# Ledger of designs, part 32: miniprotein binders against q9f7q9

Target 1, 364 residues: q9f7q9
Amino acid sequence: MSKKIYIGAMTGTSHDAIDISFLSIGTKIHLEYFHSIKFPKSLRLKVKKLIENNESSLSDLGTINKEIGFLFSKSINEAIGFSKIKKSSIECVAISGQTIRHEINKRFPFSMQIGDPNIVAKETGLLVVSDFRNMHIALGGEGAPLVPEFHNQLFYKARNPRIILNIGGISNYSFVKNRNDIWGTDVGPGNAILDAYCSDFLQIPFDKNGAIAAKGKVDHIELGRLLQNNFFKRKCPKSTGKELFNIKILSKKFLKKKAEDILCTLVEFSAKSIINSIHKNGHNNCDIVICGGGAHNKYLVKRISEMASNDIVLSSDLGHDVFAIESMAFAWMGYKRVSNEALIVQTSSKNVKGLLGSITKSKL
Short names: E, the ipSAE of ESMFold2; O, the ipSAE of OpenDDE; V2, 0.75 times the mean of E and O plus 0.25 times the DockQ between their complexes.

## First folded at step 16 (miniprotein)

Design u1 (at its last look DockQ between E and O 0.88; V2 from the best seeds 0.84)
Fold by ESMFold2, look of step 16:
Structure u1 (fold): chain B 364 residues (1-364), chain A 81 residues (1-81)
Amino acid sequence: as target 1 above (364 residues)
Amino acid sequence: MGDKSIKVTFETDDRKTLWEIYYEVWYLAEEMGYDVIITITGDELVVYVTLPSEEEAEKFAKELEEIAKKLGAKVEVKVEE
């Protein structure tokens, strides 16, 4: 029988890329092809303004939504061409969209991703699965993280509970213990503020290996202020976005300090956010497997390791595709949706099951 | 007229090294302001880029070869015009 392919396309949170994974799914999940391209700078700036500013015209939002839709479409079509995988073998493409708002702790919770799935369906000619987060929310969940069940699929080991820590722009972790149930939460910043500082103030893409941060000293006053954010007081499961953790939360006085001290403090902020959450949830007695782009920030990993009571392992050391895991997760969720298989939604009470993702087709 | 397309293929059977190459290549491309395509199939990582001149193509290819040397991977550079 011909091999069925499931595509997951997302905006990367570790280096502002568009990451596209092609999966085959049988007895094992296999990454057949991975494709990564740069998120165009001019469009990246437009998205950054939408995230950091609370004011935008509806016309601008509508236009950028279309621009992102065409960006995903172009990237997916390019990936198909380069992969030399037969288009007829592709069952669906799941897209993350670009998150611009994630507002949960309120009367009418919502999450907003741009990148029009109608454009993607039309331009690729493929069945598109999108908007996983709003059904998650409708079922009583947080809309994020979405990866905990995929982490179960990849990392479950009987009588070996483990934490799967994904360090992207926002950090999240899964507590993998039960084959048939999940636990996961967003924990706070990962790379988002670090990378934004490097781009905006240092004119470099990010602090490679955390080398600049490693030379600095922690500003404990600013760190203490940053850790007072009400997000850290919320019970898990909880979720957040870049609209909460961005350059605007840094004090003007702090931003006048030398770069190494700023980056050192921001690394400490990310590391403490992560470890405090793990400890608060009572997950001290298991290994931490680190994945996501932040796994390559050697200084950040060092600080996490020094704060942890847990043993630390990189997912790459276990043979996993550390930068592809999130785009693979979207491909896998697309597979589940087109197979009419429910995913587990974690809520503040009982976990439930539901069909996540909206299906969009341009033709029969 | 002066544009030069190159394809640089890295090969390693170590998934950790493969993704370290990915990280190094992305940082270099972002630092230099180049729009690259990075692909992974099996043990092979491929970088595709079109550069404005032969001089820029040679410089970038040399940097990519240094990444391969640093990380202990096989590397092949092809000019595809």
Scores: ipSAE 0.843, ipTM 0.948, lowest interface PAE 0.5, mean pLDDT 90
Fold by OpenDDE base, look of step 16:
Structure u1 (fold): chain B 364 residues (1-364), chain A 81 residues (1-81)
Amino acid sequence: as target 1 above (364 residues)
Amino acid sequence: MGDKSIKVTFETDDRKTLWEIYYEVWYLAEEMGYDVIITITGDELVVYVTLPSEEEAEKFAKELEEIAKKLGAKVEVKVEE
C-alpha cells in the first residue's frame, strides 16, 4: 500500500518562510520531505503593517486573506511537484495560516489567522484542515501552544522527563513526562526582537550564531524592566505573540546603546524568560531539547545552558529536524482531525478533549 | 541577460550538518535579497533559485560552494535551462 502522506504548512516562524512538511504516519512519524520557501517581501510588508498597526480596512483584510490563501496554494502545489510524491497519496493539508492577531485576555478571546482555506482546497484539490487555534480557544484553551501533544508523541522517553523548548519568534516549551499527560506554555520572547533589531537597525537578516551578541554586555536596567512585563506574572499555561514582544517594547534610551550590548541584552532577556519559566513550573530535573530557529543562535543556547541545571541537546541530536518541528506538528494535527481523533486541550482548570481544525473540501 | 535558474545540491552523512547548511543558506539568501527554495530529503539539501543574471548565479553558486566547504558537505551545482 502506498504511504499515506499528511502535509503541514506553516508561516510566521522565526524566519520569514513558509515551511512545508510531508509526514508519513504509521508506527513511527517520519518526515518524508521538507520544503521551505521565502515569504514574498511585498506580502511580508503588508502582513507586518497589519500586525503593527492593528488597523485595516475590511477590503484590505479581505484581499490579504485571499493573497495568503493563494500563497499557501502555490507553495503547497510547488512542494508537491518537487517532492515527487503522488498527489493521490496525500490525505490532507493542514495550514497554520498567517497569525495577525492573538488576543486571549478579552471577554471574547480570539486568534486570527489569515489565508483562505477555500482557495487552498480549490487550488490544491486536497482536503484542507485549518483554524486550529479558534477551536482550541472555544474548548477553553488559549489557542497556543498547539504542539505539546505532538511533542509528547515525538519525544516521549520512558523514565526520562524532557523539556521540548521551541525557540521561534516566541519561545514555548512542552513538558514531556507521561504519554497521556500533556503540558505546554509560551514562555516569552524568542528571536523576534533580536531579528527585528537586526533588520531595522543593522540591516542584516539576523545575528548569525549570536556572534554580535556574544561580544556585548548586558544592560541590567533594561533587562530588569523587560522582565517586569505582566505576561511573566500570569500562570502557566499561557500564550503570547509578537504583539507583546516586539521592538516597540524597548526603551529609547536602550536603543542608543551599542548594537552588541543591545543584542546581548535581548539574548539575556530570552534566556532568562525561558529559565524563569522552567523554574517557576518546577521542571528543573529533566533534559532540555531545543528546536526552532533559535537553536542555531549559539550564544542564546550557551546562555540557556549556563543558567540551566539541565542537560541540553538539540532536537537534531535526537534525529528530529530543528526547523521542521512546527510544520510537522500541523501535519500531525491534520492527521488527527481527518481521523476524527480528539486532541487534548490544556485549560486553566481541567484538560479537555476535542476535534481541532475545520475541514474544507472543494471536491469529494 | 535573462534569468538563470540554479539547482545546488548538498550531500552530507550528518543530518545536523544539513540544518547548519539550511541556516547558512537562509542567511545568505536574505542578505543577498534572493528568493530561494530549500528542500530536504534524506541526506540531501537542495537550493533552488532564479537570479537575474548569469553573473549573479555564478556568484551565488560560489558562495554556496564556500558554505559546503566550510561545513564539510559535498556540493553539486546545476544550471537549469
Scores: ipSAE 0.819, ipTM 0.941, lowest interface PAE 0.4, mean pLDDT 92
ESMFold2 (binder alone), look of step 16: mean pLDDT 78; pTM 0.732

Design u2 (at its last look DockQ between E and O 0.90; V2 from the best seeds 0.84)
Fold by ESMFold2, look of step 16:
Structure u2 (fold): chain B 364 residues (1-364), chain A 81 residues (1-81)
Amino acid sequence: as target 1 above (364 residues)
Amino acid sequence: MGDKSIKVTFETDDRKTLWEIYYEVWYLAMEMGYDVIITITGDELVVYVTLPSEEEAEKFAKELEEIAKKLGAKVEVKVEE
């Protein structure tokens, strides 16, 4: 039996990993293989400086674009080798690229991902699908989140509306109600500021299970200031990135406080951002399914549950692959693109349909 | 040159446990500064890592076995030659 395989490869995970999912798609979507490796430190530092400084020479930007292209290529080829899956079974590889800017609320909105798809196509010998976000934007969408239609595919249940809450670096949710339409939005920080604080100030990768945060007390002055960010005043659908929610938004006075109080306040900020968005959009009368890396931050989940009027369940409790959902979504979008099937683009007015993703081949 | 490569295989039929192992392994690897490859096929999660010495390999393998015990998964450690 010859299965058709679709690969999704992405960076920007909550663990600074490169995640690669291999899907078979038929009556059911099945994760055949998942491969996860650390984003190389030296290249991660170059990307971090590029994002934080928002300045670079054109030559440096061009070089980093190639380096990320080779990183995707190397990672995908390694995943194929470890998977034992026949390369001839692979229909395409979809790549997220590495987002370095995402600027939507302006006259000429744009999203910039690096990782040259020509390098990936040449080095893997596979059909590459890339740049899903800029066609989304061109059609009047936000370019993010891209997962709502995949959430519909996985979680739709007739007469049973659901919220699919993805807690990554940035939190987003989908309101899954109609099989043939979508609703989704970014809502604010997830783990991004929490993890950055742990890394930069505590020299640990993240606050395991939120144990440090659980010992702290909320700084309500700083929390109130953080919640005044103009992003929270925008109408949905909306999108954001780590350039808006990072250590630099924290006051210097706040950063002098005890680590447990800082983390406690940041957990409250993420939880409040999420619940306020759900309430503002009138979605407080259905179940919340939590996925993404933040689903394993027990204290954050506890705070969300205590603020919510909704029943809460982890996507893993429903048999779903919590950390793989986003890379699976890219594989699925690659499948849609090579099948010439349109995706739904949510806009501020009517939703539209379009072919998302650019196809790159090295050979005819 | 003095490095030791190991392969640690976790097995569980519970998807929740499988991803809890993923979380625990990533945290441990990041805390210790190790570059791991984590793979998932069916009910198996596999950790591949190259470590500076036999002593570090034994220490890391022991910690991975403790994760398996805590979470109720089968575990097998293999030295790759």
Scores: ipSAE 0.838, ipTM 0.945, lowest interface PAE 0.5, mean pLDDT 89
Fold by OpenDDE base, look of step 16:
Structure u2 (fold): chain B 364 residues (1-364), chain A 81 residues (1-81)
Amino acid sequence: as target 1 above (364 residues)
Amino acid sequence: MGDKSIKVTFETDDRKTLWEIYYEVWYLAMEMGYDVIITITGDELVVYVTLPSEEEAEKFAKELEEIAKKLGAKVEVKVEE
């Protein structure tokens, strides 16, 4: 029998790409194919403006939802073509959509992802799974992180508790101790502020290897101010977004410093946020496995290593690709949904179980 | 001079090296402002890019060859018609 393939497609990584993973799921989870395509600059700027301004016409919001739907469709169809995988072997496509709002601390909590699944279903001719976060919220979760159960499936090792630390735009981690005990939280900033500073002030994509930051000095006044953010006072599990952790939180006085000192301080902010969260949750006596784009910031990894009492490895050292983990998680959540298998949802009280994601089909 | 598409294939015996190549290629493509597709299958990383001229295609291919040399990977450059 041909291998059943599950696709996960996501946006919103630090490198402004659409990442697409093709998984086979049997006794093992295997990444059969990975495809990454640059997010179109024009559409990226529209999305950035929408996120930063908190204002849009209903017409503009409706239009961009369709544009992102077509972008996903095009990218998925292209990835299928390049993979040489038969379309008949593909059971579903799970999409993250593009997050434009994540507002949990309200009477009516919500997380808004754009990218019309109807377009994706029609244009690909595949079953689409979408809108994972809003079902997670409806079940009493915060809509993030979605990956803890997948991290458990991928990284569980008997008698070896692990932290799976994803350093994206936002940092999150999962504590993987038991197969049936799922725990994860957002931690704070990853590389989102670092990359935004590089783009907006240095006109470079990002601080490659953290090489600029490694030459700088920490501004302890600004670092101390940033660490007073009310998000850090919240109990875990908790979620956040780029709405709380962006370039606008930096002081005007701090932004007048040398680039190396700014980047050094921002690396320290991410590193301390991670370590403080691990310590606060009592997870300091286990291995740390790092994944996500921030794993390639050698200076950030070094600062985490120097502050941690834990052994640190990259997910690549365990045979799991650093950049593919999040899109793989969507593919796996797609599998769970089409198989009618409930996922664990962490709530403020007890964990619950439910089906995550909406199914969209254009044909039988 | 018309758009030129190039396909650059990297091959390594170390999957970790493929992701280092991925990181370096993304940085380069973002720095130069190029729209790239990067694919990973098995022990191969492939970069697809369409550039506005042959000269830019050759220049980008040379930069990718330097990445391969730096990281100890095999590299093959194909011009797609």
Scores: ipSAE 0.814, ipTM 0.938, lowest interface PAE 0.4, mean pLDDT 92
ESMFold2 (binder alone), look of step 16: mean pLDDT 78; pTM 0.733

Design u3 (at its last look DockQ between E and O 0.90; V2 from the best seeds 0.85)
Fold by ESMFold2, look of step 16:
Structure u3 (fold): chain B 364 residues (1-364), chain A 81 residues (1-81)
Amino acid sequence: as target 1 above (364 residues)
Amino acid sequence: MGDKSIKVTFETDDRKTLWLIYYEVWYLAEEMGYDVIITITGDELVVYVTLPSEEEAEKFAKELEEIAKKLGAKVEVKVEE
C-alpha cells in the first residue's frame, strides 16, 4: 500500500518528446504511468544549434540550460498531476538532461547534458538524480549507452543469450548473457539522421514505415564513404552522439539526389552499421530483440533482418513497453542511486562498479 | 474564436497495439502541428490536446477514431471544457 515511485524523465527520444515514466520496483519492475509531451519547437531549434555549431556563447548555453531545467520541471509536475499518484510516494526523479556534446576519445573526455537539476529540484520539490554519464566516464567508461544493465534486468534469461538492439537517434545494443555482468555499445546512426533529413528537406517529422526509403536505390559510393568514419574502426565498447551523425556529414552532391535515394542510403547506413558491429563482435548466434522508435520503421527492420544471420523479434511482441524503456531505465537508475546501490560500468578492460548520478534537493 | 480541449481514450489489452497507437498518434500530431499530451496507465492510452477551433478539434478527433478503427482498439472521445 505504501508503494514507492521512481520517476525517469528524458529527452532525445526518436520523436523529440519528453518521456516520463513512473516505476514501482519490488520483485518486478512495473510501469505505473507514462507521460509523453512534445519538446517545444523553439527550444528544439536552440538545442539543435548548440549541437551543430562549432562555437556558442556561454550566455546562450547558460540561458538554455535554465530553459531546459524549467521544461523538465513543468513536464514532471504536469505528469504528477495527470497521474493522480500521491507526490509523497515519489522517492526521486531521475533526469537525463539534454545531451549537447559527447566527446570521449580525447585526453579529458566529457559528456555535457543541459537542464539544470537545481531548477528541477526547486520547482518539483523532489529529490533529483542527474548527470549519470560523467561518473560513468570518470570510472573509465564511455558515458553511453547507459541501458545495458537495465536491459539485463528486463531481458536476461538463463542459457538464452540475446541481443537487445535499441534503434533510437543513435543505435546501441546490449549482449544479454550474464545476470551479474553487462556488455553493451553504441554502434552507429539510428533514426536521428533519417529524421533530420525528413524535417529539414521534406517538412515531415520522419519517413513513416520507411515508405519513401523503400522506393529508392542505394548510393553505394556515398554509403562506402559514410562507413569509413573513424567511429566504426574503434574497439567496443564505444559511444557517440548526434553531433557525429547528422546532415552535415552528407556530401552536397549526395544531397542533390532524389529524397527516396537519400533515405534508402541512410537506412542502409544504419542497418549496415548495426549488423557489421554484431558480426565483428561475434554475436550472431542469438536472437535480436529490437526496441526503440526505429523498431516501427518497417523498411529499416526489413533491411536489418535481410542482413542478419540472427532471428529478429520486436520487444513489443514480448510484451515490453518499447517506447518507455529508456525513460524507465532512468527511473531505475534513480532508484539504484537513492538506494545506494552501484551500477556496472563497462570499460575497455575490466568492468567496474560505481554510484552513478548526482543527488540534488532543495530541502531537508 | 475559442480554444477546444479534447480527451481521446484508447483501450486495448495488447501491448503491441498500445504502442503502435502511440506511434500513430505522434506521427499524426506532428504532421498536423498539434501539441499533444499522451499518457498510458494500464491498458489505456489517453490523448489530451487543446486546439484553436471546434472544427480542428472535430477533425483531429475523427482522425484519432480512424486510428482506433484501423488498429482494432476501443476509443472514447470527450470534449473538455
Scores: ipSAE 0.830, ipTM 0.946, lowest interface PAE 0.5, mean pLDDT 89
Fold by OpenDDE base, look of step 16:
Structure u3 (fold): chain B 364 residues (1-364), chain A 81 residues (1-81)
Amino acid sequence: as target 1 above (364 residues)
Amino acid sequence: MGDKSIKVTFETDDRKTLWLIYYEVWYLAEEMGYDVIITITGDELVVYVTLPSEEEAEKFAKELEEIAKKLGAKVEVKVEE
């Protein structure tokens, strides 16, 4: 029998890409194919404006939802073509959509992902799974992180507790100790502020290897101010987004410093946020496995290592691809949904179980 | 001079090296303002890009060859018609 393939497609990572993972799921989870395509600059700017301004016309919001739906469709169809995988072997496509709002601390908590699944279902002719976060919220979760159960499936090792630390735009981690005990939280900033500073002030994509930051000095006044953010006072598990951790939180006085000192301070902010969260949750006596785009910031990894009492490895040291983990998680959540298998949802009280994601089909 | 598409294949026995190549190629493409597709299958990383001229295609291919050399990977450049 041909291997059953599950696709996960995600956007809004640390880098401005659409990442697409093709998984086979049997006794092992295997990444059969990975495809990364640059997010179109024009559409990226529209999305950035929506995130930063909190304002749009209903017409503009409706339009961009369709544009992102077509973008996902195009990218998925292209990835299928390049993979040489038969379309008949593909059971589903799980999409993250593009997050434009994540507002949990309200009477009516919500997370808004755009990218019309109807377009994706029609244009690909595949079963689409979408809107994972809003079902997670409906079940009493915060809509993030979605990956803890997948991290447990991928990284569980008997008698070896692990932190799986994803350093994306936002940092999150999962504590993987037992197969049936799922725990994860957002931590704070990853590389989103670093990359935004590089793009907006230095006209470079990002601080490659953290090489600029490694030459700088920490501004302890600004670092101290940033660490007073009310998000850090919230109890875990908790979620956040780029709406809370972006370039606008930096002081005008701080932004007048040398680039190296700014980037050094921002690396320290991400590193301390991670370490403080691990310590606050009592997870300091286990290995740290790092994944996501921030894993390649050598200076950030070094600062985490210097502050941690834990052994640190990259997910690649364990045979799991650094950049593919999040899109793989969507593929796996797609598998769970089409198999009618409930996922664990962390709530403020007890963990609950439910089916995550909406199914969209254009044909039988 | 018309658009030129290139396919650059990197091969290595170390999967960690493929992700280092991915990181380096992604940075280079963003720095140069090019739209790339990067694929990973088995021990191969492939870069697909369409550039506005043959001269730019050759220049980008040379930069990719330097990445391969630096990281100890094999590299093959194909011009797609």
Scores: ipSAE 0.829, ipTM 0.946, lowest interface PAE 0.4, mean pLDDT 92
ESMFold2 (binder alone), look of step 16: mean pLDDT 78; pTM 0.732

Design u4 (at its last look DockQ between E and O 0.84; V2 from the best seeds 0.81)
Fold by OpenDDE base, look of step 16:
Structure u4 (fold): chain B 364 residues (1-364), chain A 81 residues (1-81)
Amino acid sequence: as target 1 above (364 residues)
Amino acid sequence: MGDKSIKVTFETDDRKTLWEIYYEVWYLAEEMGYDIIITITGDELVVYVTLPSEEEAEKFAKELEEIAKKLGAKVEVKVEE
């Protein structure tokens, strides 16, 4: 029998790409194919403007929702072509969409992802699963993180509790101790502020290996100020976004320092946010498995290692691809949805179960 | 001089090295401002890029070969018509 394939497609929070994972799901989860495409610069700028300004016309919002839908469609169809996987073997495509807002601390909490699933369903001719976060919110969750149950499936080891730390634009981690008990939280900044500083002030993509940061000195005044953010006072599980952790939170006085000192301080901010969260939740006596783009920031990983009492490994040391984990999680959530299997939703009171994601089909 | 498409295949015996290649190639492509596709299947990482000139294609291919050499990977460059 041909392997059933589940596609997960996401716009990364750490790098300006569309990541597409093709999963086979049987007794094991296997990444059959990974495809990463650079996010088009023109559309990237439009999305950045939406995120930063909190304003758009209804016409512009409607238009960009379609543009992102076509981008996903094109990217998925291209990935299918390159993979040499038969389209008839593909059971679904799960899409993250592009997050433009994540507002949980409101009377009406919401998370807005753009990228029209109708376009994706029509143009690919596949069943599309989308809008995972809003069902997670409707069930009493915060719409993030979505990955804890997938992390449990992928990384569970009997008698060996693990932290699965994803360092994207935002850092999140899952505590993987029991097969049937899931826990995860957003932690704070990952690399989003680092990368924004590199792009906006240094005209480089990012601080490769954290090499610039490794030469700097920590500004303890700015670090202390940043660590006072009200997000860190919230109980876990909790969610955040680039709306709370972006370049605009930095003081004008701090931004006048040397680049190396700025980047060093920002690495320290990410590292301390992670360690403080682990400590606050009592998760100190386990391995830390690092994934996401921040895993390649050697200086950030070093600072986490120096502050942690935990053994640290990369997800790659366990045979799981650092950059593919999030898109793999979407593929797996797609599988769960089309199989009518409920996911665990962490709430402020008790965990609940529900079907996550909307199904969109253009044909039978 | 017309657009040139190149396909660069990296092969390693270590999947960790493939992700190091991914990271280095991604940085280079962002630095150069090129639109890039990176694929990973088994022990192979493939880079697809279309460049505005043969000269830029050759230059980028050389940079990718240097990444391969630095990380101990095999590399094959193909110009796609």
Scores: ipSAE 0.800, ipTM 0.934, lowest interface PAE 0.4, mean pLDDT 92
Fold by ESMFold2, look of step 16:
Structure u4 (fold): chain B 364 residues (1-364), chain A 81 residues (1-81)
Amino acid sequence: as target 1 above (364 residues)
Amino acid sequence: MGDKSIKVTFETDDRKTLWEIYYEVWYLAEEMGYDIIITITGDELVVYVTLPSEEEAEKFAKELEEIAKKLGAKVEVKVEE
């Protein structure tokens, strides 16, 4: 019998890609196919404005929500065609959407992802699972990170606690210790502000291997100012979005400095955010496994390693699909939802279980 | 003069090398301003691109072959239309 396939589609955390993973799931989770395409520049700029601006037109939001729905649909249909995987084998498509707001520490917390799942369901003809974050929030969680239980599935080893550090646009980590429970938190910026600086000011996609940053000197005044953000004072678990860590948080005079010094300071900001959180939580005595796009920023990894009291290992050195882990996590969560299996939701008190993800169909 | 499509297949059984190829290919495509599709099935990474001329297609394919040589992966280039 043909394998049952679960698709996870997300906006990539590095390289501004749409990453699509096809999983088969049994006793072993297997990546059958991975498809990556570029997020179109014109639409990416519209999304950037939504994230960075304090105000936006409701009509623009509504229109962009549809445009991103069509983008996911086109990308998923293309991936199915290229994969040669039978569409009848596909049980569901889980989509991340494109996060434009993540506002938790307030009276009515919410997370907002655009990319209309009705468009995706209609255009693909598949069962769509979406909006994992708002049920997570409704159950008392942070809505992010969503990956800790998937990290447990991939990386748990009895009597071998480890940190799974995902360096995406926002950095997060899981403390993998208990087979039947999870711990995870967002920790601060990853590569989003670095990449935005490179794109906006240097006209390059990112600082390859951190080579430009490596030539610079840290601006300790700006670094100190950046680290004063109230996010770093909150107890874990905590979460944030790109709206908190973007170019607008940088002072005008800092932006006049050499590119090398700006990137060097931003690498230090990400590295210090990560290591300060790990040490504050008492997670000093285990290996750190690094995944996500930022794992390939050699200078960032070097700075993390030099600050850490932990040993550092890349997830690729362990044979894992380092750039696919997040889209695989969405496929896995889609699998859990269509199987009516609860996920663990970490809260500020006791962890709970709930059904995450909304199901959308265009057909019976 | 019609567009030229190329398909470049990298093969390696080392997951670290496979994802390093992914990283290098994305950076190169972004640097050159090309829109590409990258796919991974098993030990194969495939790059699909359509470029406006055979000269550009062959130049990009040559750069991809250099990535394979540098990282120790097998590579096959198919240039069509």
Scores: ipSAE 0.814, ipTM 0.940, lowest interface PAE 0.6, mean pLDDT 89
ESMFold2 (binder alone), look of step 16: mean pLDDT 78; pTM 0.732

